# Ledger of designs, part 3: VHH binders against WD repeat-containing protein 86 (WDR86)

Target 1, 376 residues: WD repeat-containing protein 86 (WDR86), of Homo sapiens (Human) (q86ti4)
Amino acid sequence: MGGGGSALRVCADHRGGINWLSLSPDGQRLLTGSEDGTARLWSTADGQCCALLQGHESYVTFCQLEDEAAFTCSADCTIRRWDVLTGQCLQVYRGHTSIVNRILVANNQLFSSSYDRTARVWSVDKGQMSREFRGHRNCVLTLAYSAPWDLPSTPCAEEAAAGGLLVTGSTDGTAKVWQVASGCCHQTLRGHTGAVLCLVLDTPGHTAFTGSTDATIRAWDILSGEQLRVFREHRGSVICLELVNRLVYSGSADRTVKCWLADTGECVRTFTAHRRNVSALKYHAGTLFTGSGDACARAFDAQSGELRRVFRGHTFIINCIQVHGQVLYTASHDGALRLWDVRGLRGAPRPPPPMRSLSRLFSNKVGCAAAPLQPA

## First folded at step 1 (VHH)

Design b7 (framework vhh_7d4b_2)
Fold by ESMFold2-Fast, scan of step 1:
Structure b7 (fold): chain B 376 residues (1-376), chain A 121 residues (1-121)
Amino acid sequence: as target 1 above (376 residues)
Amino acid sequence: QVQLVESGGGVVQPGRSLRLSCAASGFTFDDYGMGWYRQAPGKQRELVASISWSGDTTNYADSVKGRFTISRDNSKNTMYLQMNSLKPEDTAVYYCAAEGPYELWSDYDYWGQGTQVTVSS
């Protein structure tokens, strides 16, 4: 354990909780999407709000920042593309009939998932839906894309992967693999006994990893539809996943992160310290960063599992984190974006401050079972 | 998975000694401050002694200063309370506690099941 990271800046311009944040590819700009129905562009150099993106008629659920364009999706059933220089809305993507939960811009295409039980792909420039992916029995929460050149050059893969493969995860307890060119469902990945909340793709190995409310992670071959492995040690919903160097990191409502060997399903490490669910995670340069329902972000040595830093200041669940250079970015349902200095994470932990006098620190602890922030 | 297990309690006569142990698991013991609390019948729970992560700093309640000694062995993930010159007023359930991960708030967040100490003739 050691000291907490110093807050470089607190950005509190949003008037409602922040649901997501996205860094530009060059790291110079940051985009936040909020319950207040706006998105905001920020300079990473000084933390100043550069542009206010107004137009959505309900809360913003997700966002993605590219070099010259920002994309947002909303409970208003639309997706919007914005000019990052002017803040002007350049395009509205209309067609979903319920909350749009996730978007992904990849291979000059825009993908979306919605509570209307569909995923869609759109022409970025024309604003027209190119394909509808219909078949899920409930909300589509998450999605990932595999380009044709990232898949094996076998006859089976060539037929299946025309135009790339879209993988979707749903509250219906399934993931589905869709051929983008045809809109046809190639595979339904069945095995979870609860909602699929999160999804990451190992593109070279054509493997999807899904995390569920059933407390398991499952590995699937996306070409054959075969379940390859089940990762069984979490005691609560698997909320977020990250795949790094053949290791799967999972954040859970059980208040832990677990690290697993992707190829075997063996749990090699459990990271404990959170008081509520682990809502966000990010691996960066040997450090595992987490965001929690307990309003704290944390940094752990990924190899040892040692807690290195606790980042305090937020007052509500941290919905998203990002790391770029020497800065951790945390976005919270408290409406604040915080920037933290992470330069000093390496080396021996700094000793904690000495304990203070007994009578003040401890005489008022009778009746001090504070209600911790409840995860589930 | 954080677990604190107390041992060493019992019934002793006034003026005698007991040594309590607390075995810790499920967290990086070396990084956390530890303490002993007690609760006597009909009274509120009170802090008896605390020890820093390194063992370099210790603190004691006025009622036990000079009689009790807190120590830890980080190689064994164990904390101890040596209780000398025991008095009937030391009769209580003794609880092991570990500091939580919050630096600014040194609240004891993890608790053992407790061990009974009775001092009677």
Scores: ipSAE 0.000, ipTM 0.120, lowest interface PAE 17.9, mean pLDDT 83

Design b9 (framework vhh_7d4b_2)
Fold by ESMFold2-Fast, scan of step 1:
Structure b9 (fold): chain B 376 residues (1-376), chain A 121 residues (1-121)
Amino acid sequence: as target 1 above (376 residues)
Amino acid sequence: QVQLVESGGGVVQPGRSLRLSCAASGFTFSEYAMGWYRQAPGKQRELVASISGSGDSTNYADSVKGRFTISRDNSKNTMYLQMNSLKPEDTAVYYCARGEDYLWGSEFDYWGQGTQVTVSS
C-alpha cells in the first residue's frame, strides 16, 4: 500500500508537520522545514537524510536551498543560514519581533516578511539588516523580488528600480512595492477586500499577480500602481499561484484550480477533483501537479484538464510540492516527505514556446487571427 | 469573497485571561461552522475549539476544556475565543478558520492571518 505503484519513498524523520520544501538549483538536494523546529537536508539520489539543522527555538515556517547554503525562517523571529555539508549554523539574522513567514535570497541579498508588519533586507555575509520596509498595517505574508535589469530602462523605471523592487503582500489587504535601495514605499496596490495570501511576478512585464481571501486574483502594474485586471470566478480564498507561459494557475479554498489568460483575465479551464482546498500547485512539462487539504496530490493534463493520477498516502494537508527529473516531492503537515514516480506523466510532448502557446489558444477560441472579431 | 481577521493576541502572565476575536466578511456567516486552530513551537497545528453556524454546538480539544470558551455573534459576523487560566503551554499563533462542520477539522479550509499569544513564566 502507500500510494500504489507511484510511491518511491516515505521520509518520516520529522516529529512535526512539514511547512515547506525547497530543491537545490542542481536538483541533488532537498530541504524541508518543520513544526518540530528543525530543517532537514535530503539527498534526491536515495532520499536519505544527510543533515539535521537544529537551532531554531520554534517551528520553521519556510526555507530556501542554495548550492552551498540553506536558509530557514521561524516563529522564533529569526532567520538562519546553514552550511549544507556540515549542517552547522553559519549566521543568525536577528531583528524581527514576530514570526518570520517568508524569505527570499536574490542578488546576494536576503529578504524577509514577518507578522511584525515589516519586510526586511539583510546582508547575507554580515548578518545585519540593510533596510526595513515599514508601512503595512498587519502581517506581511508573502514577497517577491524584481531585479533592476528585469525592469524597463526608461527614466521613470530606472528611478523606481534603483537596487531592484520588492513586492510584499499583507493581511491588511494590500500589496506594496518598495524601492530596495531607499527603503521607500513606491506604490500601494489597493483593491483587495481581504488578506493577500500569495504573489507572483511577471518580471519582463513589470506586473504583479496577487491572490486573496476575497476569492479574486488581481493584476497590477508595479511601476504605476494601477490595477490592470480582476480575475473573478473562484468561490473561496486564492491560496497559491503560478505563472507559466502567459497563463495564471490558481489554487483555491473552493477546491479547484483555475487557469486564466494572464493578459485578459479570462478563465480558460477549471480543474476539479479535490475534496478540500488546493494548498500547492506546480506546472511541469504539460502536467499540472496539485497538493490538497484532502491529503492527496494529483496530476492533470494541463491543456485538457483531465485527471491523470492521484497520489495517496499522506494523512493531512500537503503544504508544498516540487517536481524534478521523474520524481514528485510532497511535503505534508502529517510530518512526512514523500517521493513519487511520475514516469510517463512528464513524457507529454514539450509545450510550444509561449508565443506559439498563445497563438494556439487564440486559434482554438476564434478559429484564426483577430479578423473575425472585427468587421472589415 | 471571504475575509477572516484575527485580533486580541498579546503577552500575558500565567493564570491571566485573553479574548481573541475573528471578524468575518464576504460570506453568510451564520451558514458556516467556525473554529480556532493554534500552532505552537515544535507542535502540529491543532483544532482548539469549534462552533456550529447556529452557535448551539461547540467542540474543544481536551487540553483547553474548562478553560477556553468559543462563542459567536452572527449579527456582527464575529467569533470569539475567551481564554482563561492561561498556561505557558498555550503559547502559539491562533488562527481563525471557516468550515462546514464543527466536528470535522478537515472541513476548515479558510484561514485568517493568525494572532500571537505568548504566556510568559
Scores: ipSAE 0.000, ipTM 0.155, lowest interface PAE 19.1, mean pLDDT 83

Design c1 (framework vhh_7z1x_3)
Fold by ESMFold2-Fast, scan of step 1:
Structure c1 (fold): chain B 376 residues (1-376), chain A 122 residues (1-122)
Amino acid sequence: as target 1 above (376 residues)
Amino acid sequence: QVQLVETGGGLVQPGGSLRLSCTASGFTFDDYAMNWVRQAPGKGLEWLSGISWNSGSISYADSVKGRFTISRDNAKNTLYLQMNSLQPDDTAVYFCAKDLYDFWSGSEFDYWGQGTQVTVSS
């Protein structure tokens, strides 16, 4: 508490490190998942713990808060759904045979990734696995979902997009694109020489950006499987990614954040000030917020790269950050959730990229080499 | 090149002890948390223990609390797991895993060793 930022509240009820933080869509509630094997629901208005979610038999790795339900996954190999009002466990999703690392609720479906080398999709209401996505040769660390309405309605894409596409990133050095309705691997995205740690999809969900221990970010067409670009300036693992329209922000073990033009791969800005790796990243209203292994969160002017504020108080790595309204939320391995006033830190929002520049991301460039001439 | 090499596995009788070592190279060892993970025959991976870059934060899975002790020697780039009161159910391949962070995550690892076999049997 104190130092370089105004702390609004400190929530220290967890007895182990906090691994993830999820905000409700209305911003009224927070969910934290902890090494202590519990998740907690917090009121954003008063910072009080309003529910304790107990039942997991090992640490909670990730969580997601929806309007009426909370979801958690754990090293106990299960996923749990909880009632937000009562804190009661409504459903246990059983089937994974190792640590469940990430979950995602999208299109009324629950997706999971696991150290057991599979991703899965589950019926939220029935608790049964509807599809298994098997093919990765090592742990599945990250996942993202592209809904059918976010994909092109071309004849070659229509069948592949039926039911949506799941994209997974693995320690095997690949990302895979799965057709959700069939469970079939549509594409394997090969090129990284190290683990795929982070993944973000470009809306309308046609391009995937992957960050790797090989210190690169790669852009992929998820329908064709083509590598579109390689982003080559980081000197350490790419740990986290944030996509803002046509700009990619990447946080790295090299202690920097870099901002790139998504359509060219050009690095336009580097944000320095961190004493250790950048573990968390969030763009909000012209400000770039970071969480670091140095136990500090930071706010930068996204346009200039100027450091605006250092948030001091945590004693261990910040694992997750979120921003809603005028409040920054930081969740740390020190077991604390902290709320910070960020009213004085806004920069101007980035204008949306010109439509022509965005359309170039999905079209052939002028001057492509002609096909070889056939013998007469 | 990042390399993690586990040693110290072998055959041990129930109730016995083993000390596993993991030698790291190709990265700044004292900048990262380290973890031990095992895989029993026909089962998935089970996280056992994590240790922060400076040994200031340590955690264990409930299945091994009180029996196993994780430690590190940053001067030697070596991670250790002291295993006591071994049971037949501890039979597994034991892996050393490098964390993404300077504090243990228990879940996010970028490099793994090849593993060392521990067999608990008469």
Scores: ipSAE 0.035, ipTM 0.547, lowest interface PAE 7.7, mean pLDDT 85

Design c2 (framework vhh_7z1x_3)
Fold by ESMFold2-Fast, scan of step 1:
Structure c2 (fold): chain B 376 residues (1-376), chain A 122 residues (1-122)
Amino acid sequence: as target 1 above (376 residues)
Amino acid sequence: QVQLVETGGGLVQPGGSLRLSCTASGFTFSDYEMNWVRQAPGKGLEWLSGISGSGDSTSYADSVKGRFTISRDNAKNTLYLQMNSLQPDDTAVYFCARDTYYDILTGEFDYWGQGTQVTVSS
């Protein structure tokens, strides 16, 4: 009974797989980073390529789009800043000695993580490294930043949190918490028995959730270094995480997404339908969107776990997804960026389950004692 | 076309050693990071170790760190896993996997071998 097909556009200009995509804060532009060594800027209004960003000497691993600048990092060991209006390279950040895997731009600072076992913070405008975070025993795969105002204003926390905290996840099986102002390792989060692949920070930013090849998610107090909880129902590596309203969503090599109560570690829902690993996750307005190694994206009702739509068209793993307004963006190793109309998913809310069932048989009510004239 | 073939599995006593091999064909072996992944009966996939295309960088899961060593011979298109101090919990099917062009090490492999069975039992 639904409308026509969900596909809006196919953007196949890249000459190699797409590793990441980033939306501008206003949602008007999108940035993709590719195996072909380029990044591309796209208009979300018409799906047209606005700019080609050329200069990297190896594949682009990650990207982040801001209002005035695009940032890319590469297997060429560099990070680049580009002007979004002209497509000109404005700055090259040099110093990493291996693949740069992730970057994060926050509060006029550029953070990076690398296979060279370091994370770094750079001056955006000057291109100079401000701090090196050295201590991991292997590749630094992922990072997240907690600003000073996101942390508790207690005397015990103030010294550790001065200038904000950087959290890094590594193939060495640890996450580390770094004081940005000093470059010192404040905490090493030990407990995982495999690589840390993904991490997210809780608002106000003092709890970290890490996903690992050991098939667990772990919650940590980033100020004390204490392990708070272990989430233990996945049967394969935890590849991606999303934190929404005290619920943790995890995508796994076991082909499922699981939804957990962040505060207890209880698994409240499992989403099945994927034929391969779940490589990407996004929660948007009551819908859980997934990208999979089976080349399909999917939309589930987040509350019920019901599969609502399968987005078919890609021919290889979906590396990244994003949702803005009524459009799903999928970026695949097949080299295509696809835009999908998701308006049909905001149909009338499903009615709640029937209320008049076993709930009318409350056995703990006052006066549950049998009365002689109430036979049943 | 692309093929990965594992060999070297078998029955071993606790504390013993095994060397697994994976022979690759149908692609330029030195251009790709290679990985070892295992699956115990009734359990999910567990990533164990990865090695860069050049062989210059290696990574290990904490469960095998210090016991297992990954290496490669690009002239022979062969990946190796030296397994020492084997434990009953190491009983699993061991898979060779070719990484894609990004840095996520597990579940995100574009080609897998058929696997080789390793049983650690007294």
Scores: ipSAE 0.000, ipTM 0.162, lowest interface PAE 16.2, mean pLDDT 82

Design c3 (framework vhh_7z1x_3)
Fold by ESMFold2-Fast, scan of step 1:
Structure c3 (fold): chain B 376 residues (1-376), chain A 122 residues (1-122)
Amino acid sequence: as target 1 above (376 residues)
Amino acid sequence: QVQLVETGGGLVQPGGSLRLSCTASGFTFSSYEMNWVRQAPGKGLEWLSGISWDSGSISYADSVKGRFTISRDNAKNTLYLQMNSLQPDDTAVYFCARDEYVWGSYDAFDIWGQGTQVTVSS
């Protein structure tokens, strides 16, 4: 009776939904950001909460964990940096005037996107905004960074803050390419007829892939601004994207994941089994993992499309997943972090979890992204 | 302004049928997943059915599967729920709801109708 499909551990310490999770580069720690206004640091060895990060005045929307520092952003319009050893707030980044939706730490630079219609870059150590990227006509939901190929691999902090391209995706239906050094909008990527929800970069190919509420994925040359191709087969919003070795995986409100050849736009596989939107996806070692609004995570053989396992236990949408070693981590709006053993992904799926009342879905904490789209 | 208006509710005998309609205005109806939700007397909200923007993906709660059919007409900005083989426990206020298109954060509904009362009684 010891080997069932139940979680290895259930971490239910958060008092509100979990919006994101981030794994440390060494895989030893995990960070969760929650609707309860806190973030928590967890040990991956035993699943114990090793620090509570308190200070945000509204829900935490996103987080990123580095070896010695944790970063969180919030509906309180701030970003915070925390010491992973003490759990103490080391820096507050102030300036955004609405919900901060995404952050990205890359090349010793901190980037942020906000419902205030701007993206920003900040000095990590000084806490000061270095550049404001202003031009979007609605919420900036997503961002990605491309460093120039001729930059040194280990520059000092001041050198790392210079150069590179930032790409942003907005509810205004456009993506924009910005020169970090100048703050100037170099390109506006126009073509989507709905919000840009997700974005991934093929940095060597200078290609951006954007997913939209218009049910398409589009590939763009970020240097010329040219639309290279349109991926047309989804029947609902494209919510999440992952680029893996010349393949694009897309999770959709149409309840499928599709796998596409990045270079041609050909759909080579569709993964079906979800009862609601596909909110999260992760490729790991030949397995495609998904998280869904149906409160289940799933594992598929990426090559065959065969469903190998259903992970049941959550009672609300799974907002984020991560895989490290032989453990799947799922973070849900039900307030729980679950750890699952992913060894031996074979066996009949468990019965569906019981239906839950939708009273839990009446959180009105996210407002700006639901605003009407502005045409490109 | 953004609104949803339900019609078609009423009193019906057990085993009977009703068709609910929901008319949308103030937004691009064809771009959103739409849902039906109900609230029975003395109980919480129960999700019943969802339909993608193009009708390519449809799902049902186990309690109504095989008895209820969701459909939409994007040219008329209208969502439908065909309810067959109605039972006394289907008595509830029925709401249509628009899916919130927020980046991975919520499987939530941002716009709700006023609701229409369905009473199944002999």
Scores: ipSAE 0.000, ipTM 0.179, lowest interface PAE 14.5, mean pLDDT 82

Design c4 (framework vhh_7z1x_3)
Fold by ESMFold2-Fast, scan of step 1:
Structure c4 (fold): chain B 376 residues (1-376), chain A 121 residues (1-121)
Amino acid sequence: as target 1 above (376 residues)
Amino acid sequence: QVQLVETGGGLVQPGGSLRLSCTASGFTFDDYAMNWVRQAPGKGLEWLSGISGSGGSTSYADSVKGRFTISRDNAKNTLYLQMNSLQPDDTAVYFCAKEDYGDYLWYFDLWGQGTQVTVSS
C-alpha cells in the first residue's frame, strides 16, 4: 500500500564513510565522495558502480557531478576534475593550503572554500586560480553563487554584472559577499554569535539565508548588507537549509526540522521524530525527506508535518540525501549508499478548484470545454 | 543518547591554568577526530586545536601553540584541553566539536554546549 520500507539496493563498495553525493543534471548518474580517498560513479538505472575515481591523497570532503565531468575536493588541499566516461583525472587545482570543504561549479567557473580561510575561483579548463577571496578570520565552510542575470535590475545589482556575487559562510561567525570580477569584499554580514554552517540564496530577492551554531537563521540583503530578519526557535545548531516555494526548511542539532515563512520569519511547522541531529534535507513533490545522525532517513508530509515513512538500514549518520524520480538516495558515514523506493508516498491530490459557472467554461482562463466539472 | 558535555571552565587569574574535559556518548569515540573551538565576547569562533581519532596526530592554532595541549582518553570517551599561561584575551566560551570528515577536519555534526572561561583579576 505504500508499505515497503526496505532498500532497493545497498552499495557498500566504499571502504570508509561517504561524505557527500551528487546527482547528474540528467539524473542518470550519481557521484559519491568518501573518507577512503576515492569517489565513485554509479548508474541510477541499475545502481552499479561505473567508475572508481582514484588520485586524492586524503579524504574526499565534497563532490559535484556535471553531465561530462565530475569534481571532487579533499583534505589533501586539492580539487580534481574527472572524465565521467573514462574515470581519468583531467585536472588538479592546486593552491589551497588546508582542507577544501566545499566546491561549486557555476557559469563555467569553479569556486572553492577552505580551512585556509580563503575562497577561490578557478578556470575550469586552465586549472589556474583566477581570484582569491581573502578576509575571513577562520575556516570558510560554505559558499553560494549569484549570477549577474539572477539579480534584480537595480543600481546596486549593476555592480555585480561583470562576474556575479559569491557568498561565503565562515566559522568566524560572518558571511561575506564578494564581487567575483574584482575579488573585493562587497559586504560583511555580521550578527551571528556562532559559526555560519549553511547558506542558501534567494537570488531574485537578492537575499541570503544563513544557519549558525547560535541556533538562529538570519536573512540578509546581499547588496546592502542589511540584516532583514532573525528566525529564533531552534534550540541547537542549524546544520542544513532548503529554500522552496518561499518557505525555509531548517535541520538542527536540536533533532527537529522547522518550516518558516521566508518573508516574515514565522515558524509554521516543526517536524519531530528524529533521535539525533538532522544532517540532511530535501523537499520533493510535497514530501520533506530528512537524513539524521540516528542513521534513519524519514519522509514527512510537508503540509501537515505527518511522518509517512522511516527508512531503516544505515548504521551511522546520513551525511547527504537526494531524490530523483521515485528513488531516495542516502549516503552515510557507515560507507554505504542506499537506494529506496518512494512510490506510494504521494499525498492525497490537492482539492480541485471550486466548480465554475457554465459561462466561465468558455473563458481562456478555464481551459477547454471538454474538461468535466466534478465535486471534490 | 548522542551528546558532548564540556566541563572544567571557570574564573582564573592571568598566568593561571585550567583543564577542560569533554565527555562523549552515543557514537564510537575513537573513530573520529575531535576539536576545541572558542568564541570570545563580540568575536567569531576561533579553531584552537584538533586531535586524530587514535590520538597519534595533533594540530594547534598559532595563538595557542606552546600554551595549550590537546589529548584524549578513548577508554573514557573523553577529550581534554590543558590550558597554561592563560591571558585575559583567552576569555571565551570553549566548545568541543566532533569531525564528520575524518582526522583534523572541522565540520560540526555534533557540538557541546560550551563552557565559560574567564581570565581576569
Scores: ipSAE 0.000, ipTM 0.255, lowest interface PAE 14.3, mean pLDDT 82

Design c5 (framework vhh_7z1x_3)
Fold by ESMFold2-Fast, scan of step 1:
Structure c5 (fold): chain B 376 residues (1-376), chain A 122 residues (1-122)
Amino acid sequence: as target 1 above (376 residues)
Amino acid sequence: QVQLVETGGGLVQPGGSLRLSCTASGFTFSDYYMNWVRQAPGKGLEWLSGISSSGDYISYADSVKGRFTISRDNAKNTLYLQMNSLQPDDTAVYFCARDLSEGWYEDYFDYWGQGTQVTVSS
């Protein structure tokens, strides 16, 4: 009922659905990207909007917040860099010929993936495209980056990983591994029978995990291209993934989250409570947070699978969640950013409630039985 | 429409066993803590047992510890109470109840079943 008693603030300034949410590295600011064609910067201290980022000519699909700069990408085929103090647009990255779906800033480089079937890398400061990664046969939905120092230092791996490796996932049913320095496709990861929707890298293990509309997760060696494992138990599309402590968490259109041993593919836990697809996942300090198409966020004890809290207030799918300190941030297609107090969920698993008061239970039941009688 | 339907009650001899079932419909059963409560003749309501949404956290009243076992099957939307070593004092109407408590500050049952009669006599 209502806000569930954990609600801190509702930020309803966007005039269209929110597609993504990014926290600054210091946790002091938030960035939201919206279908209203704007992005907004918020203070985490008081939840106030600090800046309105206007300039995109179509909806914002994704965003990333750094300490001094905000980055947004859009259905207008551009990527923009913004000054976090003034909200002024500092750079427009032009070249994609369709919707830009995802961006990633890493190692002073900007990576992008697009419905134009390409991924690209750009110089952050110069605004110029450094490389185009062309080879996918359909939309490039997701990407991840492995820096050279995160990969094995063997001679063959060093040559393959010059400038780092970019991994892309596509609606063509493949993931591709690209050498950033050359723009060459190093590996094509084939096995999925549906679109690759989500992707996470275990950089020390040079393993990619891909989630697909085919209801599987697959683990791949990004250097050899070998399929290492298939994770089979979901009954619907795998929409989101999180890798934590050698465990893979997957959110699915089957309305569950599953926890898997990354090394074996064994499903060790299933989290059930959602009435619609699981659209967002975040592990934080022993708690698994989820966002769902049922408009609710949920907190589970990650160790036991116990549902500890339901966050009610949104009216449409939650597209993104983040946790910082004792606050959960939820961004929804209803156009609202919501802040929730998660104080008390970080400690030991929730003990069972104290034995119910007989007087409380009696009052609830007898109240209904003692309802005023109407004359016949 | 939220509905809770209890079954499995009946007449048993002292020392006997019964298993009660509560079938839930009209809500996402796996979201909620569930409880068993009874009302004996001439007495008020007595809380017996509660189980968390996942089944990992279980509590019992002292009167039934070691004799009764609460469980749930979220795939079947069903709550169970296995009652062993039944005594004449266990004669009561048994209710399942949905728990709306989302935190430590709320102790509230919002929906109850209609109850099933358990009679323990020779």
Scores: ipSAE 0.000, ipTM 0.166, lowest interface PAE 14.6, mean pLDDT 83

